# VHH binders against Probable aspartoacylase: the designs that were tried, part 6

Target 1, 295 residues: Probable aspartoacylase, of Acaryochloris marina (b0c2k7)
Amino acid sequence: MNTNHIRQVVIVGGTHGNERIGLYLVKKFNQDSSLLFRPNLTTNCLIGNPQACKENQRYIETDLNRCFIKADLDNHLLGRHEEKQAKVLHEQLGPKGNSENFLLDLHSTTANMGLTLILVNDHPFNLHLAAYLTHHNPQVRVYRWTQENQENAFVSSLCQLGFAIEVGPIPQGILLASLFKETETLIHQTLDYLEQVNRGASPPLPKTLTLFQHLEVVDYPKTSNGELAGMIHPQLQGRDYQPLNPGDPIFLTFEDQTLFYEGCSTVWPIFINEAAYYEKGIAMCLTHKQDISLK

## First folded at step 14 (VHH)

Design w2 (from s6 with F104M)
Fold by ESMFold2, fold request of step 23:
Structure w2 (fold): chain B 295 residues (1-295), chain A 123 residues (1-123)
Amino acid sequence: as target 1 above (295 residues)
Amino acid sequence: EVQVVESGGGLVQPGGSLRLSCAASGFTFSSGRYSMGWYRQAPGNQHERVAIITSGGSTRYPDSVKGRFTISRDNAKNTGYLQMNSLKSEDTAVYYCARGYDFMPGYTEFDYWGQGTQVTVSS
């Protein structure tokens, strides 16, 4: 761990306007910023997509959380609502890839994801923080999504330091008090760690981190006309982060026929049956559970 | 003005061939490692994917067109192509090209669509 100073933490809620936990946490903190006060850390909050939040919709014209490719941020001809909003956020939080700010992007999901950290890079700072959080909060799981030659497009990619937090299960457009409180606790645990770093402390860390590395996505079965032909199998629904072995049930057709997982090795599916992902052709994301050494 | 514009549609006999072009303006396919795709829609049907090509050149096709359709791209000309061979009457549709991006490994989303070009396969 080095002794670098974090200039500010930015908490973003409402990147998707119908993901209300993050939105209302940001509204709470904006109404009373003393709730986040720490003498050695500056913390600010932003609403990612204000118009989508007002309408209680995921987005107005396009998914904001797909708009942060540097070529698109620099392209002034891209003028849809979320493309313009991405440029506003880039101006506030950029340049893209900076290491001066820490960005915490709050999301929620209809999938049984608990408290998930979504890492979009392998920066040691982020891995060390993830290990701290999993050690201090047993509900936390770590999902790592990285591609060697493909730029990440999430709002969280604006900063080198930080990640997204994805909490669930929760229906779109509503609040759940217990999940709200659990998310708020995780935010404070994150800020406590970051303040320790700014004081020059070396927070004690576990030796290893268990994480779930993204492998691939799986779509729902489809008919020849492109219509859904089946659903997540009842034995798989809600079992995010649990092993799926070759030969296990994966889908159930509308004709009550079981389809089986035909892969060669055990995987750990997540984002199982996420409502926002029907339009994206994602029934689940498959991961590989692994332990990594922190030193 | 960011757009993709299709051309090359028309009437062709069954068993014939047709080459569609997709010209991009307002962005460069290579600048952001964008993907390109072709979709089609016949009346009364949903949009159907018929080809994807990634920035790295990998291609994907549904079984209904695999072996008959070939997608390609020429980054220097900022243009993509769909070569359609052994055409059948069920290939009759409006064909759309689209700009895409691989947001996750093996997963592409499309965000800018052309207005389409009609392909009609009949005698």
Scores: ipSAE 0.755, ipTM 0.894, lowest interface PAE 1.1, mean pLDDT 92
Fold by OpenDDE, look of step 14:
Structure w2 (fold): chain B 295 residues (1-295), chain A 123 residues (1-123)
Amino acid sequence: as target 1 above (295 residues)
Amino acid sequence: EVQVVESGGGLVQPGGSLRLSCAASGFTFSSGRYSMGWYRQAPGNQHERVAIITSGGSTRYPDSVKGRFTISRDNAKNTGYLQMNSLKSEDTAVYYCARGYDFMPGYTEFDYWGQGTQVTVSS
């Protein structure tokens, strides 16, 4: 893939139907395509899960953002709503592993994550762009959800170039003007970077990129019969991307007992108390803060 | 259609053994990053995961069954198994098989579930 010239950008909103910022950004841009115009770049916007969006639900039958495994995309026997929709999107945005599109997937979270770029690979182009964006806005954080030789199931994984934008905190089903505008700005900064590259320019980049590498997920405490037995500790609630040390409180039981982090080193939790992740058994994700050198 | 179907449940005495089977159709466990899990549900309880085997062959068990239960797969038969030894009365439950996907190390999501098979441990 020629990374010196990006011809096509695809922006996807409404991958989750109750995350409204991405949906209404896509609606805005589809109403006025001139808003995204760049002389050397074509940008298209799509709604990921139209039916879920209409119903203001995360999904209809299954999480769309788990339906983009190649084996499943190639399996015609899968018949759930989002499995079919994933195949439709794959036809438009793919093929997975050989797509020439640059893909932005817009999301929001109930967790206090601010502005986050979620990378699903280690492509240098994406790392450089992430560095560019974090330099222009120091509040932007980079979360890397990738492992060597491991396939990702996200819609963003359809394309080698691109990433997801995750913004919060925002309750499900609502809009916040501040996050809406910040997301829009981030989109324009991305398009500006791509336009500069297409014009043969090399935007100045920092020498290093700080990112948060995924380590593991942590579930809530459970009773012997599998029921929820506690909550996020008040001292941890809302402390996304802040260091969590061994011995720090992480949960509070319904009986007012404090549970502590028993890891052996400092970690940086994210997606703390995300509403959508209760059904997944995820109270938080743990990450390691890293500085990587850029070439 | 994609599905998994459990079999092998029954009545056993305490201390006895039972082997459950999970037959997959519409997909192959050996494809991609598919994993398999066994769950059980006793009356009045939530679903409890009793075993998982990742696409890479790693296995995990809760303390309640560790050392007694063993999960495995036969790729040629596209079938999963749960060998249950030293069974106790508290192991009485409906046992379910599920297809999973390994997103990251230590993190598996499950989607397709079987109808379940009854296991009763009683003297």
Scores: ipSAE 0.727, ipTM 0.886, lowest interface PAE 0.8, mean pLDDT 94
Fold by OpenDDE, fold request of step 23:
Structure w2 (fold): chain B 295 residues (1-295), chain A 123 residues (1-123)
Amino acid sequence: as target 1 above (295 residues)
Amino acid sequence: EVQVVESGGGLVQPGGSLRLSCAASGFTFSSGRYSMGWYRQAPGNQHERVAIITSGGSTRYPDSVKGRFTISRDNAKNTGYLQMNSLKSEDTAVYYCARGYDFMPGYTEFDYWGQGTQVTVSS
């Protein structure tokens, strides 16, 4: 893959139909493509799940952002709405593993994630760009959802270059001007970086990148019959990317019992109390804060 | 189409054994690093995962069935199994097989479910 010249950037909004910031950014840019103009770069915007967007639902039949496993993409017997849509996107943006596109996948969350870049691989180009963005926007966090010998199923995984942008907190189905503008700014900063690269420049980068490496998911407390038995503890609610130490409160039962984090070391929880993840049995994701040296 | 179909359920006395089968079609378990899970739902209860087998062959069980249930998979037959021994009345439920994918270690999502098979443990 030629990382010295990025020909095309693809911005996807509406992968989840009730995450409206990305959708309306895409709409805005499609109405006026000059807003994203760079002399040495082509940028296209598209809606990931048009039907879900029309219905203001996360998805129609299944989570689109789980439909990009290669084996599934190659399986024509998969007939659910998002499975078919994934194949459409794959044909347009792929092929997976050999795409030359730079892909931005726009998302939002009810969790207090702030501005987050979600990396699905450890490609040096993406790491350098992430470092660039975090340097220009110190509030930006980097969440890495990748592990060796594991295939990602996200739309962002269609391309080796790029990442997802996750912004919050924002309730499902609504818009917030601040997050809208901040996301737009991140997009422009990304395009600026790519433009510089295409011009043969080497933007100055920090020596290290701080990122949050995924460790595990944590479910809510459950009763013996599988029902919810507790909530995020008030002291933890909204404390995404803040350290959680062994012995810190993590849940509060309906009987007002405090449950504590029983891990062996400090972790940094994210996606705390994300609404969409209730059905997935995820109360939060735990991460480890890491400094990576950039070569 | 892609589907999984359970079979092998029935009536059994306490202490008895049953072997459930999950026949997959439209996909291959051994392809794409798919996992398989068994779930059960008793009346008035939520779905409970009773067994998982990862693409790598690792198995996990909740304490409620650990030591009594065994999940396995025959890749040649593209079929999963749940061997249930020492059955108890509380094991009475509809049992479901599901295709899963391990997105991260210890984190599996399931996307295709069978119609279920009834298991009744009663004297």
Scores: ipSAE 0.867, ipTM 0.929, lowest interface PAE 0.6, mean pLDDT 95
Fold by OpenDDE, last read:
Structure w2 (fold): chain B 295 residues (1-295), chain A 123 residues (1-123)
Amino acid sequence: as target 1 above (295 residues)
Amino acid sequence: EVQVVESGGGLVQPGGSLRLSCAASGFTFSSGRYSMGWYRQAPGNQHERVAIITSGGSTRYPDSVKGRFTISRDNAKNTGYLQMNSLKSEDTAVYYCARGYDFMPGYTEFDYWGQGTQVTVSS
């Protein structure tokens, strides 16, 4: 991987069809490619799940953003809509593990995530870029979704370079001008960084990067028969990236009982009460706030 | 196509044992990445996960079946199993096998499900 010259950037919107900001950004850029022009960089935009986008649904048959495991991509017996689509995207953007593309995957969330970069690996280039972006946009958070020796299944994992952009809160299926513009700005800042790199420059970076390392997924409380048994506690709702301490309330049962966080240390929950995760019974993700030194 | 097919269900008396099988086709469990889960659904209830075996071989059970149920895989046969011992009436349900993937430690998602096999525990 040549990290001194990024030839092509690919921006994907509409990986989830009901996350409209990315979709319409892609549409905008496809209507006027000059908006993303950089002299030493080619940028292409595409819609991840066109059919889902057309129907304003997260997905048609399965979550596209789970279909990019290499073994699955190589298995032509997988015939669901998004599995097929994943193979199409893989062919265009891949091959996974050896792609030269820089990939931005645009998402939105109902959770109060603000502007979040989701890293799926520890590639130094991405860390440096994340640091650059957080410096220029102090509100930007970095969520690291990676484990050593574990393959990621997201579309963003097709390329070693790049990450997902997750913005919220925004209800599914709608647009917010503010988030739209903020996302657009973030894209431009990304492209600016890449352009500088391609010009042989070394953009100034902070010495440290603050990121939120994934720890675990927390499910909603359930009854013995598997039904939902509670809600996000009012004190926790909307407090994404805020510290959650042992003993803090996390859920409120339908019987008005408070359930408390029983962990042993402070964590930073994210994707709190994300609508899309209800189908999986997921209430939030927990992260650990970390400062990493950049070389 | 990719699929998993359950078998081995049936009628058993309380205290009895039953072994369910989950035959995979179109993919291999031994890829080092796929997990397997067993779920059950009793009438009027939601799906309940009763066992998981991760790609690394770790197993997890809810308290409701812990000590009684054992999940395993035979990679050579590309088949998963659920050994159910000391069965109770409350174990009566349709049991489903599902292919899973460990996206993060402790976090597995399941995508391909079988049609299920009926397990009835009754005297």
Scores: ipSAE 0.871, ipTM 0.931, lowest interface PAE 0.6, mean pLDDT 95

## First folded at step 16 (VHH; from w2 with G56S)

Design y5
Fold by ESMFold2, look of step 21:
Structure y5 (fold): chain B 295 residues (1-295), chain A 123 residues (1-123)
Amino acid sequence: as target 1 above (295 residues)
Amino acid sequence: EVQVVESGGGLVQPGGSLRLSCAASGFTFSSGRYSMGWYRQAPGNQHERVAIITSSGSTRYPDSVKGRFTISRDNAKNTGYLQMNSLKSEDTAVYYCARGYDFMPGYTEFDYWGQGTQVTVSS
C-alpha cells in the first residue's frame, strides 16, 4: 500500500440525528451519486445514526460520538442503541485506525462556529488538507486536540485520515439553505484535494497553518443546589474564535451579577452556549490560537 | 449487563466515617482506560459530582468535600472506593458511582451509573 493513496472516502451525516445539514447532504448524494464523482476516488455516504435521524433527536440512548473506544467496540455486553450502532459502523469502516480510508463526519452546532474542521490527531495528511481548505476558504477554522495515552472516541477516529466538519450557528432539528450550500462547497473542496492526491499530484500548500488548540472546558456556574446559576455573558455570546482576555465578562448570573474570566492569559473560546453541551457540563471550550509550521 | 453497584451506605453520626464501594461488572476499568466517579443527590438538589479518579490516578473534588473525601480504585478487584470522613448533616444523600472516560483534555464524561446507596448523617 502506497502512502497517501485513498482507497475510499466515506462521508457520514446524521451521527447526531437532529443535525440536519449533514443528514440531508448524505441523502442528496445517495439519491444522485454522480454529484460526488471524481475519476480517481471512490466516495460513499452513510447515515451514522438512522433511528436518531428518524426521530429528529441527537441520540436514542447515548451519544454515538462517544462510542468508538476499541475496548467498547469489542465489548458485546454494551448493548445500548448507539453502542450497537457503533459496532455496525466499525464493521463497515474498520479496523479502527486504518490509513486506507478517508472519513468525513458532518456535524452542525448552535454555536457560532462557522465552518470548523475538528482534528483529533496530528497526522500530516490531515494538517496539509486543513491548510489547503483554510487557504481556499477563509471562513474555515481549525480546532485540534489530542491526549497522551487516551484513545479518541469520536466516529472520525475510525480512520487515521479525515476529520469532523462542524458548521453553525444553526438551531437543532432544522435546515438552513445558505449553510447547507457552504457545507456542500467545503465537501467538494475536500474531494478536489483528495482527487489530486490520488492522481499523484501534490497541491501547493502554505508554509504555516493557523489553528486553535484545545486547552480545557468550562462549565456554567451552579447554585449550591446544583441548578444553573447563570448564562453566557451577552458580550461573549456569539463571539466564538474571538479573544477572551483576563478580566473580560464570561457569565451573567440570574441576579444580574457579572462573572469575569479569571485566567492569566488570553484564550479563544469556542462552542459557546452549544445547546447539546448543557447535559455534558460544557459552557464553552477554551483554546489557544497558534501557528504551526508545515514541512 | 454492564453495571456498577454501590455498597457501604448507612446511618452515621456527624463527625463519623463511611467507606463506599463501587463494584463493576461487564467491563474492566483497566481495559479501556476508564475513569470512575462518585455523585450524590440530596432531597431537592441536582446531582453533584463529589469525586473523580482518572485512569492515570489523578483525582478531583469540589470544595464541599475536599480534604474530607478520598476516591481510590483497585483495578485488580475492578472496584472503586469513596472514603468519607468528618461527615456533616449536609452530606446526607444518595451516592452513585459511575464509569467514565476522559474524552477531551480536562473533561470526563460518565455513561454508566449505579442505582445508588443511601448515606444518612444524623444524631
Scores: ipSAE 0.770, ipTM 0.896, lowest interface PAE 1.0, mean pLDDT 92
Fold by ESMFold2, fold request of step 23:
Structure y5 (fold): chain B 295 residues (1-295), chain A 123 residues (1-123)
Amino acid sequence: as target 1 above (295 residues)
Amino acid sequence: EVQVVESGGGLVQPGGSLRLSCAASGFTFSSGRYSMGWYRQAPGNQHERVAIITSSGSTRYPDSVKGRFTISRDNAKNTGYLQMNSLKSEDTAVYYCARGYDFMPGYTEFDYWGQGTQVTVSS
């Protein structure tokens, strides 16, 4: 809580090579580092997966953002492209779990996610920063992707401080100037907070944080042969972070049959129809909206 | 090289049983809290997940096999198993073992796959 000096902030773009907003923000800042200058904060930028960025592909052989389990980082028999790249990043940003660096991992999505912070731990520093950002930027939402007794495997898990930023909607492989500018603004708001911490300041924070806690994933409906049998229902598409009540439409089959949400309580779906998640068996992630107390 | 290798497939009559094995090398299932899964692919079908076992021992099955198939693992032998009982003709498929990891609550991704073992149910 009272770590009052962050040695450096590391901004990673291009962890997925076809998520171009983060990549081009990193390129912009590397071309002119004065854009990020703050007298009480050191900020550096990295490209997470340079070869995938060159190819404008999400990854070359496997998802880099799944390669940061410590046992895998230490296993040199894991030699696929992204497994090797994860070891390179570990050498630069590790040891995994360090508390002196702040890691900001930039992603974008085809889903209507706005400006989403993805927290992979419950560190009070991260929760306080998330509260600051949601208070000062009404577009920001907080998604908590944590799991008890299981190590997180994302790039952002290399450091205890920090998180991923997921912005959308944007098609894979392209840039949108408005979203680029909104993401850049969020980066500056983050750096402003971190500099205040390094000065020994204690920025005023709200007493609670509204966040969306991950519950489960839902796959698309499938035929008996395992083929895709339906789509996100039109009334749900693009309504990320909005409530889905028991009995609401969730899918529409190719035969025009509506499938309904059968849960017993309201949930808040996100990552609805994310292009990268078809290969993962995820049509959407269900969350529970809640307020937590900051201490 | 990191790999998983299936064995135990074969021809069996309807109502019969088979036990498949999945031997891992180049990693240990216990070293990283890995999960294990079994998938199958019948001619003309997509891959179907038929069993998952997490590092904590929790299991998940689709309705098509629930009550008939049992996944287990033996971390000391670095091996997983799929016990298949009351086999039906629709269970005919190539069965694949996979290493996975539970990246989110209730969600496992698989990143290393075996070459498969054929199971044929016919009479």
Scores: ipSAE 0.726, ipTM 0.888, lowest interface PAE 1.2, mean pLDDT 92
Fold by OpenDDE, look of step 16:
Structure y5 (fold): chain B 295 residues (1-295), chain A 123 residues (1-123)
Amino acid sequence: as target 1 above (295 residues)
Amino acid sequence: EVQVVESGGGLVQPGGSLRLSCAASGFTFSSGRYSMGWYRQAPGNQHERVAIITSSGSTRYPDSVKGRFTISRDNAKNTGYLQMNSLKSEDTAVYYCARGYDFMPGYTEFDYWGQGTQVTVSS
């Protein structure tokens, strides 16, 4: 892949049908393509799950953002709605592992995530861009979801270049003007960077990138029969990206008992109390804050 | 069509053993990054995960069955297994197998489930 010139950018909104920020950004840009114009760059915008978007649901039959494993994409026997839609997107954006596109996948969360870039690989181009964006906007955080020799199933994994943008907090199915504008600004900053690269420029970058590396997921406390037995502790609620120390409160039972974090070191929880993750058994994700030297 | 089908359930006395099978069709366990899990559901309870085997062959068990249950997979037969020893009355449930993905260590999601097989432990 030639990283000296990015020919095509694809912006996907509505991967989840009830996350409306990305959907209506895509609609806006499709109504007026001049808004995304750059002389040396082509940008296309797509709706990831049109049917889910029409119904204002996260998905129809299964989570679209889990349907992009290569073996599944190549399997014609998978016939659920989002599995078929994943194949359609793969034909447009792929092939997975050999795509020339730069991909932005737009999401939102009920958790207090702020502005987050989600990386699914360690491609130097993406790391440099992330550093550029965090430098220009210190509120932007970088979440890295990577594991050695582990294939990702997200739509963002279709392309080596690019990442997902996750913004919150925002309830499902609604719009917030502030998050809408902040996301739009982030998109333009990304396109400006790409345009500079295409013109042969080398934007100045910091020497280090601060990111949050995924460690593990934590489920809610459960009863012996598998039902919920507690809630996010009030002292932890909304404290995404803030340090959680051993012995800090983490859950509150229905009987008003406090459960404490029993890890051996400080972690930085994210996606705290995300509504969509109840069905996945995820109360939060734990991360480690890291500084990475950029070459 | 993609599916997994359980078999091997039945009636057994306390202390006895059973071996459940999970036959996969429409996909190959050894292809891609597929994992396999066994779940059980007793009347009035939620689904409980009793075993996981990752694409790399790592296994995990809850304390309730650890040391008694063993999950395995035969790639040549495209079939998973659950060996259940030292069975107790509280192990009575419908047992389900499922296809999954291990996105990160300690975190697996499942997308295709079988119809289940009844296991009854009673004297």
Scores: ipSAE 0.742, ipTM 0.892, lowest interface PAE 0.8, mean pLDDT 94
Fold by OpenDDE, look of step 21:
Structure y5 (fold): chain B 295 residues (1-295), chain A 123 residues (1-123)
Amino acid sequence: as target 1 above (295 residues)
Amino acid sequence: EVQVVESGGGLVQPGGSLRLSCAASGFTFSSGRYSMGWYRQAPGNQHERVAIITSSGSTRYPDSVKGRFTISRDNAKNTGYLQMNSLKSEDTAVYYCARGYDFMPGYTEFDYWGQGTQVTVSS
């Protein structure tokens, strides 16, 4: 893939129907396409899950952002709403593994994650762009959700270039002007970078990129009956991207017992107490903070 | 249509054994990073995962069934199994099979579930 010229950017909002910032950004940009104009770049915006957005639900039948496994995309026997929608998006944005689009997938979270770029691969272009964005906005964090030779299921994985933007905290189904504007700014900064590249420029980059590499998912404690047995400990709540050390409290049981992190090393939890993850019993994700050398 | 269908449930005395089957159609368990899991739900309880076999063949069990239950998969038959030994009254539940995907190490999400098969352990 030629990374010296990015022809088209696709911005997806409403992948999750109850994450409204992305949806209304897309609506705004579709009302006035000149807002995203760059001389050497075409930018299109689309709604990922229109029906879910209309109903202000995360999804209709299944999580759209889990439906982009190649085997599933190729399986016509999958007939759930989001599975069909994934195929539609695949047709538009794909093909997966050989798409020339730069894809931004806009999300929001109830967790205190601030501004997060979610990378689903190690493409140098994305790493450099992430470094550029973090340099221009030190509040921006980079979460890398990738494993060697492992396929991602996110819509963002349809394209080699691009990433998801995850902003929070924000309750489901609402808008926050601050996060809206911050996300919009981040989009413009991204487009500016791409425009510079297309003009043959090399934007200055830092020597290193700090990112948070996914390690594992932590479930809520459960009783023998399969019910929740505790909550996020008050000392951990809202401490996304803050170091969690062995022995630190992580859960508080309903009987006021403290459960402690029993890992062997410091980790950096994210998506702490994310509302959408309750259905999966997931309490948080753990990451490792890393500095990546950029050439 | 993609589906998984459980069978093999029934009435068994305490200390007895049952072998549940999960027949998959519309996809193959052995493809990609698909996993298979067994869940159960007793009346008044939440769903409990009692076994998982990952795409790599790794298995996990909760303490409640460890040593008594064994999950396996026959790729040729595209069928999963749950061998349940030393059954207890507390094992009485509807047992469900589910297709999973191994997104990350130690992290599997499940998306297709069967209708379940009743297992009753009673004297």
Scores: ipSAE 0.651, ipTM 0.853, lowest interface PAE 0.9, mean pLDDT 94

